# Ledger of designs, part 393: VH-VL binders against q0atu2

Target 1, 119 residues: q0atu2
Amino acid sequence: MLDKKARIRTSREYRNVFEKGKRLSGRFLIIYYVENALDNNRFGFITNKKIGMAVIRNRIKRQLRAIVREYQGQVKNKHDIVLVARAGIGKSSFEGMEKDYIAIMKKAGLFARNANKID
Below, E stands for the ipSAE of ESMFold2; O stands for the ipSAE of OpenDDE; V2 stands for 0.75 times the mean of E and O plus 0.25 times the DockQ between their complexes.

## First folded at step 21 (VH-VL; framework fv_dusigitumab)

Design mm36 (at its last look DockQ between E and O 0.81; V2 from the best seeds 0.83)
Fold by ESMFold2, look of step 21:
Structure mm36 (fold): chain C 119 residues (1-119), chain A 122 residues (1-122), chain B 111 residues (1-111)
Amino acid sequence: as target 1 above (119 residues)
Amino acid sequence: QVQLVQSGAEVKKPGASVKVSCKASGYTFTDYDINWVRQATGQGLEWMGWMNPDSGDTGYAQKFQGRVTMTRNTSISTAYMELSSLRSEDTAVYYCARDSGYDSGTFYFDYWGQGTTVTVSS
Amino acid sequence: QSVLTQPPSVSAAPGQKVTISCSGSSSNIGADYVSWYQQLPGTAPKLLIYDNNKRPSGIPDRFSGSKSGTSATLGITGLQTGDEADYYCGTWDSSLSAGYVFGGGTKLTVL
């Protein structure tokens, strides 16, 4: 659902974020982030084998992509951001992942105005 | 029941440092961030920053950047706030508070320590 | 300099209703949920309202909260002498240095 230009695609791009970027941990997620030279944000997603089988890891990636897409308009531009799923994420709900993402993005200072859904 | 118990009152001279402790009980210490808030006599509440006890990550209010350090010892469920280069205007009550961010995605302080009075006097 | 603006004081007689306003901006109240804290004389602050209008367990329903646009309001009905306290609004601010901000506080006097 993310635009192709909004994706971190190559191993070199991922390594740049890990090596040059800042890191913040939540309960289920870790984010790594660094300013880029583009006019837009790019997102990457990592789940390792400790989380579970491929079907479980793919489900978590789809859920995280949906969360990122929902809040993408609120994220300050010009950042490469990698979401790393922590080992315990399999015990979380979609809502739990969403709340964790919101909290760590706020604490990282990556949300601009109107980060919350209005209800 | 959740409880935050802070260290006792401190009297310091200008230029010294102070380190306030905050011992947590009644919950899993590493599951929630600890924030520090101060209040000078007759003044309002002033947020100083947050600390994640699991990772040790911190975020400080700009006003305190360079003078404040927030740490923890997870084996005794204790958070610490150290403020250096003390001045008379740092005389205040210092509170630790638990934030709700990871449960809700919104921030509020659901439990507070009793406060620690720090007096900076010549 | 308080980022969130509250009246410095309010007063009312026992049994009456009072409201306390909290005015902010699109980067704080307009973008995030508001909490209210009660500070009784000589004590630590206590959470009174969270997520704009929710009460923690043990807070009586005569305390209420609401939010509209960039403003929030705390309501207290059936006013009692024990309600004399300072009241603070608070929320996350995403602008200058992302962090938590409080209002300047409102002193409630029950006459």
Scores: ipSAE 0.757, ipTM 0.906, lowest interface PAE 1.1, mean pLDDT 91
Fold by OpenDDE, look of step 21:
Structure mm36 (fold): chain C 119 residues (1-119), chain A 122 residues (1-122), chain B 111 residues (1-111)
Amino acid sequence: as target 1 above (119 residues)
Amino acid sequence: QVQLVQSGAEVKKPGASVKVSCKASGYTFTDYDINWVRQATGQGLEWMGWMNPDSGDTGYAQKFQGRVTMTRNTSISTAYMELSSLRSEDTAVYYCARDSGYDSGTFYFDYWGQGTTVTVSS
Amino acid sequence: QSVLTQPPSVSAAPGQKVTISCSGSSSNIGADYVSWYQQLPGTAPKLLIYDNNKRPSGIPDRFSGSKSGTSATLGITGLQTGDEADYYCGTWDSSLSAGYVFGGGTKLTVL
């Protein structure tokens, strides 16, 4: 599980990312990202009802947290990043989500080093 | 099979703009980014940028920032690359290419258009 | 000029083995997967190797790729006259301006 200090938790924090951040879309994910004034990155996760039932949304959120945790050491510092799950993500594999995340993060220029996928 | 078919050769004056098209077929157009790569005569390949056909998002090489615009028409599975303020140095063959980034998490161009020759001369 | 460095040319006789090097840095080859492209004279580039060492369908096993550190290598065994072409390495660069980068290209001549 992601460290609490690595999480976006308040509505204010989320609004800041959406209002001031940049947006990029992948196949299954949309990311919003903006620089923060901290020494660490923070991640937020949004799974809307269009994804499916609460059980599905919770599963997706859990999977996305796992992906973010796995690659967090490779992400450039001082960023707030919100992951928004797209409608089709419920039918994707974990690997598919992971690859999509990696691709988007690379396109965003947020990976600092050694951004190879882990198989 | 996957195919990318580009528009025909262009001849332009310096300062003008050129818009090259790339029609995709054989796959779901919105599932893969389209990249543009150019090659001057006798020179190497130069990456220009990527375009997400689904969202319209783009990322351009710094060299072309402010001068290149990549767009798409999803209804006809066609990508476009427009380069403005043309110079003689822009004379090159321009390629569109599909990348498999979303499928693999890595970027490589698995299918290429046949190329479009753009000549800039006064 | 190119971010990735390749030898400008290599040559060998039919049936021999050749290698083409591609040198980069920690922000590109050191950080991501390398791809190789073959460009026959007067044609568009063709994907030859992806993910360092994987071959697309239709590419014979005479072509191989490897990566170590900030360098990559393309190997061609059983060289054929039809292999005479330009070869380019490429990868994603995670520098300030993230994007794809190519090597300068290597002209392979079959003697």
Scores: ipSAE 0.912, ipTM 0.955, lowest interface PAE 0.5, mean pLDDT 95
ESMFold2 (binder alone), look of step 21: mean pLDDT 92; pTM 0.949

Design mm37 (at its last look DockQ between E and O 0.65; V2 from the best seeds 0.76)
Fold by OpenDDE, look of step 21:
Structure mm37 (fold): chain C 119 residues (1-119), chain A 122 residues (1-122), chain B 111 residues (1-111)
Amino acid sequence: as target 1 above (119 residues)
Amino acid sequence: QVQLVQSGAEVKKPGASVKVSCKASGYTFTSYDINWVRQATGQGLEWMGWMNPDSGDTGYAQKFQGRVTMTRNTSISTAYMELSSLRSEDTAVYYCARDSGYDEGTFYFDYWGQGTTVTVSS
Amino acid sequence: QSVLTQPPSVSAAPGQKVTISCSGSSSNIGADYVSWYQQLPGTAPKLLIYDNNKRPSGIPDRFSGSKSGTSATLGITGLQTGDEADYYCGTWDSSLSAGYVFGGGTKLTVL
């Protein structure tokens, strides 16, 4: 699990990202990202009811946290990043989510590939 | 089969704008990003930017920031690239290209338009 | 001038093997997959290799790609006259302004 300091937790923090951040859409994810004044990145996760039942939403959130954690070291520092799951993500494989995350983060200029990673 | 068909050659004066179209067929238009690449005569390929036909999101090379606009009309599976404030240095063949690496977290262009020659001269 | 560096030209006789190098940095070739494109005279570029070493359908196995560190290499065996063209490497650059970058191109002449 992500460290507490690496999490966006308050409504105010989320609002700041949505209001001041940039938005990019992937196949399964939408990311909002903005620079922060910290020395670390913080991640937030949104899984709306359109994804499915609570059990599905919780599963997706766990999977997204796992993905973010896996590639955390490759994300450029000092950013607040909110991942919003799109409706179709519930039918996606973990690998599909992972690849979508990688691609969208690359587009955002926040992510650099590592040869030691799966993708 | 996948095809990208671009609009015809353009001749423009300096300071004018040009808008090149790229009509896609043979696949789901909204499922793949469209990239634009240009090539001046006798020169190499130069990447200009990407456009997500689904969301309309774009990312432009820094060199073209503020001067290029990439759009799409999903109803006719057509992508557009508009370049403003044209200069003689913008004289080139402009290509649209489909990005098929996205689904794998990579980027590469597997299908290209035939190119559109844009000539900027006074 | 190009972010990725290629030799301006290479040449060989039919049937021989040629290699085209592509040199980059940790923010591009060192950080992402490399693709190669063939451009015959007067035509649009054609995808030749993607993801370092994968060939699209229709590309003969005479064409191969490899990557090591911050460099990539295109190999062409059994050189044919029809292989005379310009070849470009490309990859995603993760620098401050993220985007796709091309090499300067290599003109292959079949002697």
Scores: ipSAE 0.890, ipTM 0.948, lowest interface PAE 0.6, mean pLDDT 94
Fold by ESMFold2, look of step 21:
Structure mm37 (fold): chain C 119 residues (1-119), chain A 122 residues (1-122), chain B 111 residues (1-111)
Amino acid sequence: as target 1 above (119 residues)
Amino acid sequence: QVQLVQSGAEVKKPGASVKVSCKASGYTFTSYDINWVRQATGQGLEWMGWMNPDSGDTGYAQKFQGRVTMTRNTSISTAYMELSSLRSEDTAVYYCARDSGYDEGTFYFDYWGQGTTVTVSS
Amino acid sequence: QSVLTQPPSVSAAPGQKVTISCSGSSSNIGADYVSWYQQLPGTAPKLLIYDNNKRPSGIPDRFSGSKSGTSATLGITGLQTGDEADYYCGTWDSSLSAGYVFGGGTKLTVL
């Protein structure tokens, strides 16, 4: 349920993040991020064929979108952020992906306030 | 048992650099980030930054940006902190510490090195 | 100056209870979990409490932690002379240059 305006949509937009952005690795995820010229954030998601079959890759994408949606209110605006699933992500739980995301987003300085699940 | 063992005390002149080592044992070195924290004599703890031993990624406190470099050698499970352009106010005990961020999504330091005293005097 | 404020010292007799406060802001204690560290004289800090109120293995339950709003509290009951140490709170701060912050420290004296 990311808003249409909060999605990175074109290959050129993805390329800009990879070429000009910073990179930060967690256990299951890599994030690439760069300031944009907008007043909002945009998110992109990449699952490589090395992850597994299309069903598995689509499941992981849905899980990552759900995680990003949950914490999007805490993310500092004006950033394009691409989440890249690492090859070992299929062995992770949803909670493991979530904690990895929280940790790397905090260390990247991308949260306006820290994001912990309280419900 | 998890251990972090640091290099010995150092005496430096102003303007020099110091490089402190921190050898990890008893866990998978690349699975946890190493942080560096310093403490001047009779003063509190001051966080300097984090380093991911797997990727080599780092994040430094603003105060140290441009003067600190954190690195590692994964073959010998050792983290390093180098502080350049030393001043008398850099005289402190320097600690390495393991953080738990990837396990919990919250950060705390569960294991600490014994500390390395760095004295900067003319 | 430390971002988190602690009283500089506290004291009590053996067997008594003390509390140590840690005051922060909405960008740190108000938004993230608090940890507490014990530093015995001449030694490295040691984790006492994490995630506001959890104890690592080997820490007795006479050490406790709590958090309310932008403040946290360490409680120590059944004081022993071996508890004389400096105590630091710590947490992640998400403001300007995100990073870890410590309180200024509290010296506990067991009289």
Scores: ipSAE 0.707, ipTM 0.893, lowest interface PAE 1.3, mean pLDDT 91
ESMFold2 (binder alone), look of step 21: mean pLDDT 92; pTM 0.950

Design mm38 (at its last fold request DockQ between E and O 0.71; V2 from the best seeds 0.83)
Fold by ESMFold2, fold request of step 22:
Structure mm38 (fold): chain C 119 residues (1-119), chain A 122 residues (1-122), chain B 111 residues (1-111)
Amino acid sequence: as target 1 above (119 residues)
Amino acid sequence: QVQLVQSGAEVKKPGASVKVSCKASGYTFTSYDINWVRQATGQGLEWMGWMNPDSGDTGYAQKFQGRVTMTRNTSISTAYMELSSLRSEDTAVYYCARDSGYDSGVFYFDYWGQGTTVTVSS
Amino acid sequence: QSVLTQPPSVSAAPGQKVTISCSGSSSNIGADYVSWYQQLPGTAPKLLIYDNNKRPSGIPDRFSGSKSGTSATLGITGLQTGDEADYYCGTWDSSLSAGYVFGGGTKLTVL
C-alpha cells in the first residue's frame, strides 16, 4: 500500500493533473503527470465503469497500486501522476501491466534510476 | 514475418523539408512504437525519437525538437518522419525501427527498415 | 559525438576471438539493459544482443554480451569473414532529455 502522503486524494488534485499535466498512452495504461510543489510524488488511479464491474475494477486498482509501490523509489520526485486504466486492461496479466507501466514511465522521462526490479 | 519498408531516396535543397515513410507488415502496427534513427555517411547511429502509432504520442531527441515531426496513418500501417529546415548536415540514411518497450519494459530495436537516403545539397 | 564510448576499430584473423567494449554512465548503462546491433556493409542494423546477454533467435552462440557497472562488452568467438561489420551498443538514458543512446560504433575487420 502507498502511504497517505503519496496518494492523490481530492477531486481538485485529480483535476489539476488532468488540466495542467502531460499525457502518454501505453497498451493498457494512460499516465497523466505534472510537477507538484511538494518534496515527494503522489499517485492516483482511475478505473472507469467500462472496465467492468466493481470487483474487476478493484482488482485492477490493487494490481496497479502494487506496481507503483514496487517502482516508486525510482520515480523522479515532485510529480503528481495519475494512472488511467484503458478498456483492454482486463485482458492483461500483472506482468503485462507492469511492463507497460515501465515503458511509459521511461518514455515520459519520469524514472531517475534503474527501472528493473532488484531483490 | 515482420517487415518495415521505407520510401525511396530523396534529394533536397537547404531549407526544404523531407518526409520519409515506413510501411509496417506482419504484426499489429498499433501495438509497438516506431523509432527513427539516422546515420550520416561514415558515421554512427543517431536516435531521433519515438512515436506511438495508437495514440500518436511522440518523444523527440532534443537536437531535433522544433524540426522533426513523427506521424502515422493507421489505415495503411505507415509511419512518417518529416524533417524541416534541412541543412547539409542532415544528409544521412534515415531508418525506422520497431521498439520492444511494451513487450519487456526494456527498449531495443528488434526490426529495422532498409533505410532511406536523404541528400541535402545546393 | 556518441554518448557511449566504443573503440573505433578492432581486427583479428578468422577463427580468433575479439571483444568490443562500451563505456557509459550511471544514467544509461548503469541504470538499464544494454543491446548490441550488427551493421553489415551496406545494410540496416540488426539486433544482435538484448537484455545485456541474450541472443535473438537465429544469432549464433559465438556472440555473447555482458555488463558490469557502467560498462558492457560484446564478445565474438570463432571469427568468420561474414562478421566483418560495424557494431553498436545501445541503451536508454534517463538523464536530462530521456531517450535512447548509441555508442559511436566499432568497425570489425577480419583479416
Scores: ipSAE 0.842, ipTM 0.923, lowest interface PAE 0.7, mean pLDDT 92
Fold by OpenDDE, fold request of step 22:
Structure mm38 (fold): chain C 119 residues (1-119), chain A 122 residues (1-122), chain B 111 residues (1-111)
Amino acid sequence: as target 1 above (119 residues)
Amino acid sequence: QVQLVQSGAEVKKPGASVKVSCKASGYTFTSYDINWVRQATGQGLEWMGWMNPDSGDTGYAQKFQGRVTMTRNTSISTAYMELSSLRSEDTAVYYCARDSGYDSGVFYFDYWGQGTTVTVSS
Amino acid sequence: QSVLTQPPSVSAAPGQKVTISCSGSSSNIGADYVSWYQQLPGTAPKLLIYDNNKRPSGIPDRFSGSKSGTSATLGITGLQTGDEADYYCGTWDSSLSAGYVFGGGTKLTVL
């Protein structure tokens, strides 16, 4: 699990990201990202009912957290990033989600300049 | 089979705009980004930007920001690249290309259009 | 001027082996996979190598790719006259202006 300080937890924090952040859509994910005033990144996760039943939503959320944790060391600091699962994600594999995450994070320019080789 | 078919050659005056089309077939149009790459005569390839046909999201090379607009019409699986304020230096062959970023997390262009020659001259 | 650096030209006789280098930095080749494209005269580029060393279907195994550190290399064995073309390396750059970058291209002449 992500460190407590690396998590977006309050409605206010989420609203700030949605209102002031940039939005990018991947195949299975949408990310909202904005610079923060901290020295660390914070991540939020949203799985709406359109994803499916609660069991599915929880599974997706766990998978997304695992992906974020795997690559968090390569993400540029001082960002709040919210991952929103898209409807089709329920039919995707973990690998598919991972590739999608990598793609949109690259497009967002959120990986550090000296990041390790990805994939 | 995957195919990208671009619109025909264009001749424009300086200051004008050009809009090149790229019709995709043989795959799900909204599942892959379309990139635009140009090549001036006798010069190398220059990446211009990407466009997500599903969301309409775009990312442009800094050099073209403010002058390039990438759009799409999903109903006809067609991507568009519009370049404004044309100058002689914009004379080039413009290519659309599909990337496999969403499939692999790695960006490379596996299919290319045939290219569209854009000539900017007085 | 190109973010990735390639030799402007290479040449060899039919049947020989040639290598084309591609040099970048930690924000591009050092951080992501390299692809190679072949552009025959008067034609659109064609994907030749992806993921550093993988060949798309239809590409013969006499084409090979490798990557080490911030550099990549394209190898062509059993050179044929039909291989005369321009070759470009490319990869994603994760610098402040994230985007795809190409090498300057290498003109391969078959003697």
Scores: ipSAE 0.914, ipTM 0.955, lowest interface PAE 0.5, mean pLDDT 95
ESMFold2, look of step 21: ipSAE 0.821; ipTM 0.914
ESMFold2 (binder alone), look of step 21: mean pLDDT 93; pTM 0.952
OpenDDE, look of step 21: ipSAE 0.886; ipTM 0.947
ESMFold2, fold request of step 22: ipSAE 0.813, 0.836; ipTM 0.914, 0.923
ESMFold2 (binder alone), fold request of step 22: mean pLDDT 93, 93, 93; pTM 0.952, 0.952, 0.952
OpenDDE, fold request of step 22: ipSAE 0.913, 0.914; ipTM 0.955, 0.955

Design mm39 (at its last look DockQ between E and O 0.69; V2 from the best seeds 0.81)
Fold by ESMFold2, look of step 21:
Structure mm39 (fold): chain C 119 residues (1-119), chain A 122 residues (1-122), chain B 111 residues (1-111)
Amino acid sequence: as target 1 above (119 residues)
Amino acid sequence: QVQLVQSGAEVKKPGASVKVSCKASGYTFTSYDINWVRQATGQGLEWMGWMNPDSGDTGYAQKFQGRVTMTRNTSISTAYMELSSLRSEDTAVYYCARDSGYDSGIFYFDYWGQGTTVTVSS
Amino acid sequence: QSVLTQPPSVSAAPGQKVTISCSGSSSNIGADYVSWYQQLPGTAPKLLIYDNNKRPSGIPDRFSGSKSGTSATLGITGLQTGDEADYYCGTWDSSLSAGYVFGGGTKLTVL
């Protein structure tokens, strides 16, 4: 996510994922995902104004980016993946968002190795 | 407290379909996915798929793709599994189970229905 | 033919200890947490161990779990005749058809 190469940047890129991709919903997140023609993954993040004020939305985006960064090495390559925050995500903790992300990424079949927090 | 209560035994002919119900109580039905697992007589457990009651999203084991449909009616907290084109090999006990994935990011089945026996007689 | 391999049966005397193994691969046990399920005769399976080594409320500490590499082990001490059951390991598998997988089951006999 710090890597500019791993970001979905344009409205065209986002639209492609929403129109061509598959969709799975968790408690706090929805993911849209589609194969890309690149040698890497790209991630996008959407927070709706109904979630709250800008400071809240920016905190949620920052938290989601941190979660994605933590697990990006486990994600199957060549996918564009957009995380959409659901209404009510503001009531979730960082750990709640993280567990939701892990669950939906596993169910989508997007992890090459399943994520876990203990070794 | 948490309880999953399934519909009664069914006897079917080959080629027919069966639809098993699973009524949930004691928790918020839309907060947890329901999975279906079957067990032929004297055999092990076989996972069939998951269904998200909130969204209706599903994921099916490849073996059952094209023959299984998992649905729900949220107003009565009930999940359904329908298996079509039945064969004698589909004779089994079918279980619904609640998965833990959204609480922990780790999947396991913390509550199970009592099972529904489906017999396919040729 | 199970993705996860368990011995078909194990036995031990009352009061003794037994272990039940579960062997998998890097796409399942090697990458994710293992759960164990107890199925008493004529009943639905019941969660016995989750997160490799955790017990749900109501499961006595005679039941333990561990994981090393691509293998997991269920341990049962102080065996009782009421422990006669089938035991299944289970975990998420991330291979081509991502989904949940069970071991073939182990019949425990208490002699």
Scores: ipSAE 0.796, ipTM 0.911, lowest interface PAE 0.9, mean pLDDT 91
Fold by OpenDDE, look of step 21:
Structure mm39 (fold): chain C 119 residues (1-119), chain A 122 residues (1-122), chain B 111 residues (1-111)
Amino acid sequence: as target 1 above (119 residues)
Amino acid sequence: QVQLVQSGAEVKKPGASVKVSCKASGYTFTSYDINWVRQATGQGLEWMGWMNPDSGDTGYAQKFQGRVTMTRNTSISTAYMELSSLRSEDTAVYYCARDSGYDSGIFYFDYWGQGTTVTVSS
Amino acid sequence: QSVLTQPPSVSAAPGQKVTISCSGSSSNIGADYVSWYQQLPGTAPKLLIYDNNKRPSGIPDRFSGSKSGTSATLGITGLQTGDEADYYCGTWDSSLSAGYVFGGGTKLTVL
């Protein structure tokens, strides 16, 4: 799991990101991102009922956390980032989800690709 | 097969605007970003920005911020690039190009339009 | 003025091997995968290499790509007259304004 300090946990924190942040859509994800006043990044995850049953939503959330954790060191600092799963994500492979995350984060200017990582 | 077909050549006066179209076929239009790249005569390629046909989201090169607008009409699988406040320096061939970033997380342009010549002269 | 630096021109005789270099920085080539494009005279660019060293369908194995550190190289063996064209490297740049960047281009002349 992500470190507790690396997580957006309160409704107030989420609202701040949605109200003040920028929004970008990928194939399977939507991200909201805004600069924070901390020394670390914080991530939030939203899996709505539209993506499927609770079991599916929990699986997707676990997968997204794994992806974020894997690339956490490559994300530019001092950002709050909320990942919102899109409806089609339930049919996506982990790899597809990962690629979508990478693409959208690059477009947001938050992510630098590491050539040593698998695609 | 994948094809991008662009609109015809344009001649504009300084200060005017130009809107170039790019019609996509052979694939799901909303699944890939469309990028615009221009090339002045005898010069190199210059990236202008990307447009997500699904969401309408855009990202422009800093040089063109405030002057370029990238849009799309999904019903006819067509992307548009509008450049305003034209200058003589904007005289170039403008290309639309498909981005494979969503498939791989790596950005490259696998298919290109044939180009549209835009001439800006008094 | 180009973010990525290429030699302005290279030349060789048919059948020979040529290499085209592309030099960048830690925020572009050092941080992402490089692509190469071929532009024949009077035509639109064509994807030649992607992901540093992969060839799209239809591109002969005479064309190769490599990357090391903040530099990339395009290799062409068995040079043919039809290879005379401009070649551009490109990659994603993660600097202040994220976006795609091209090299200045290299004109390849077949002697």
Scores: ipSAE 0.905, ipTM 0.953, lowest interface PAE 0.5, mean pLDDT 95
ESMFold2 (binder alone), look of step 21: mean pLDDT 93; pTM 0.951

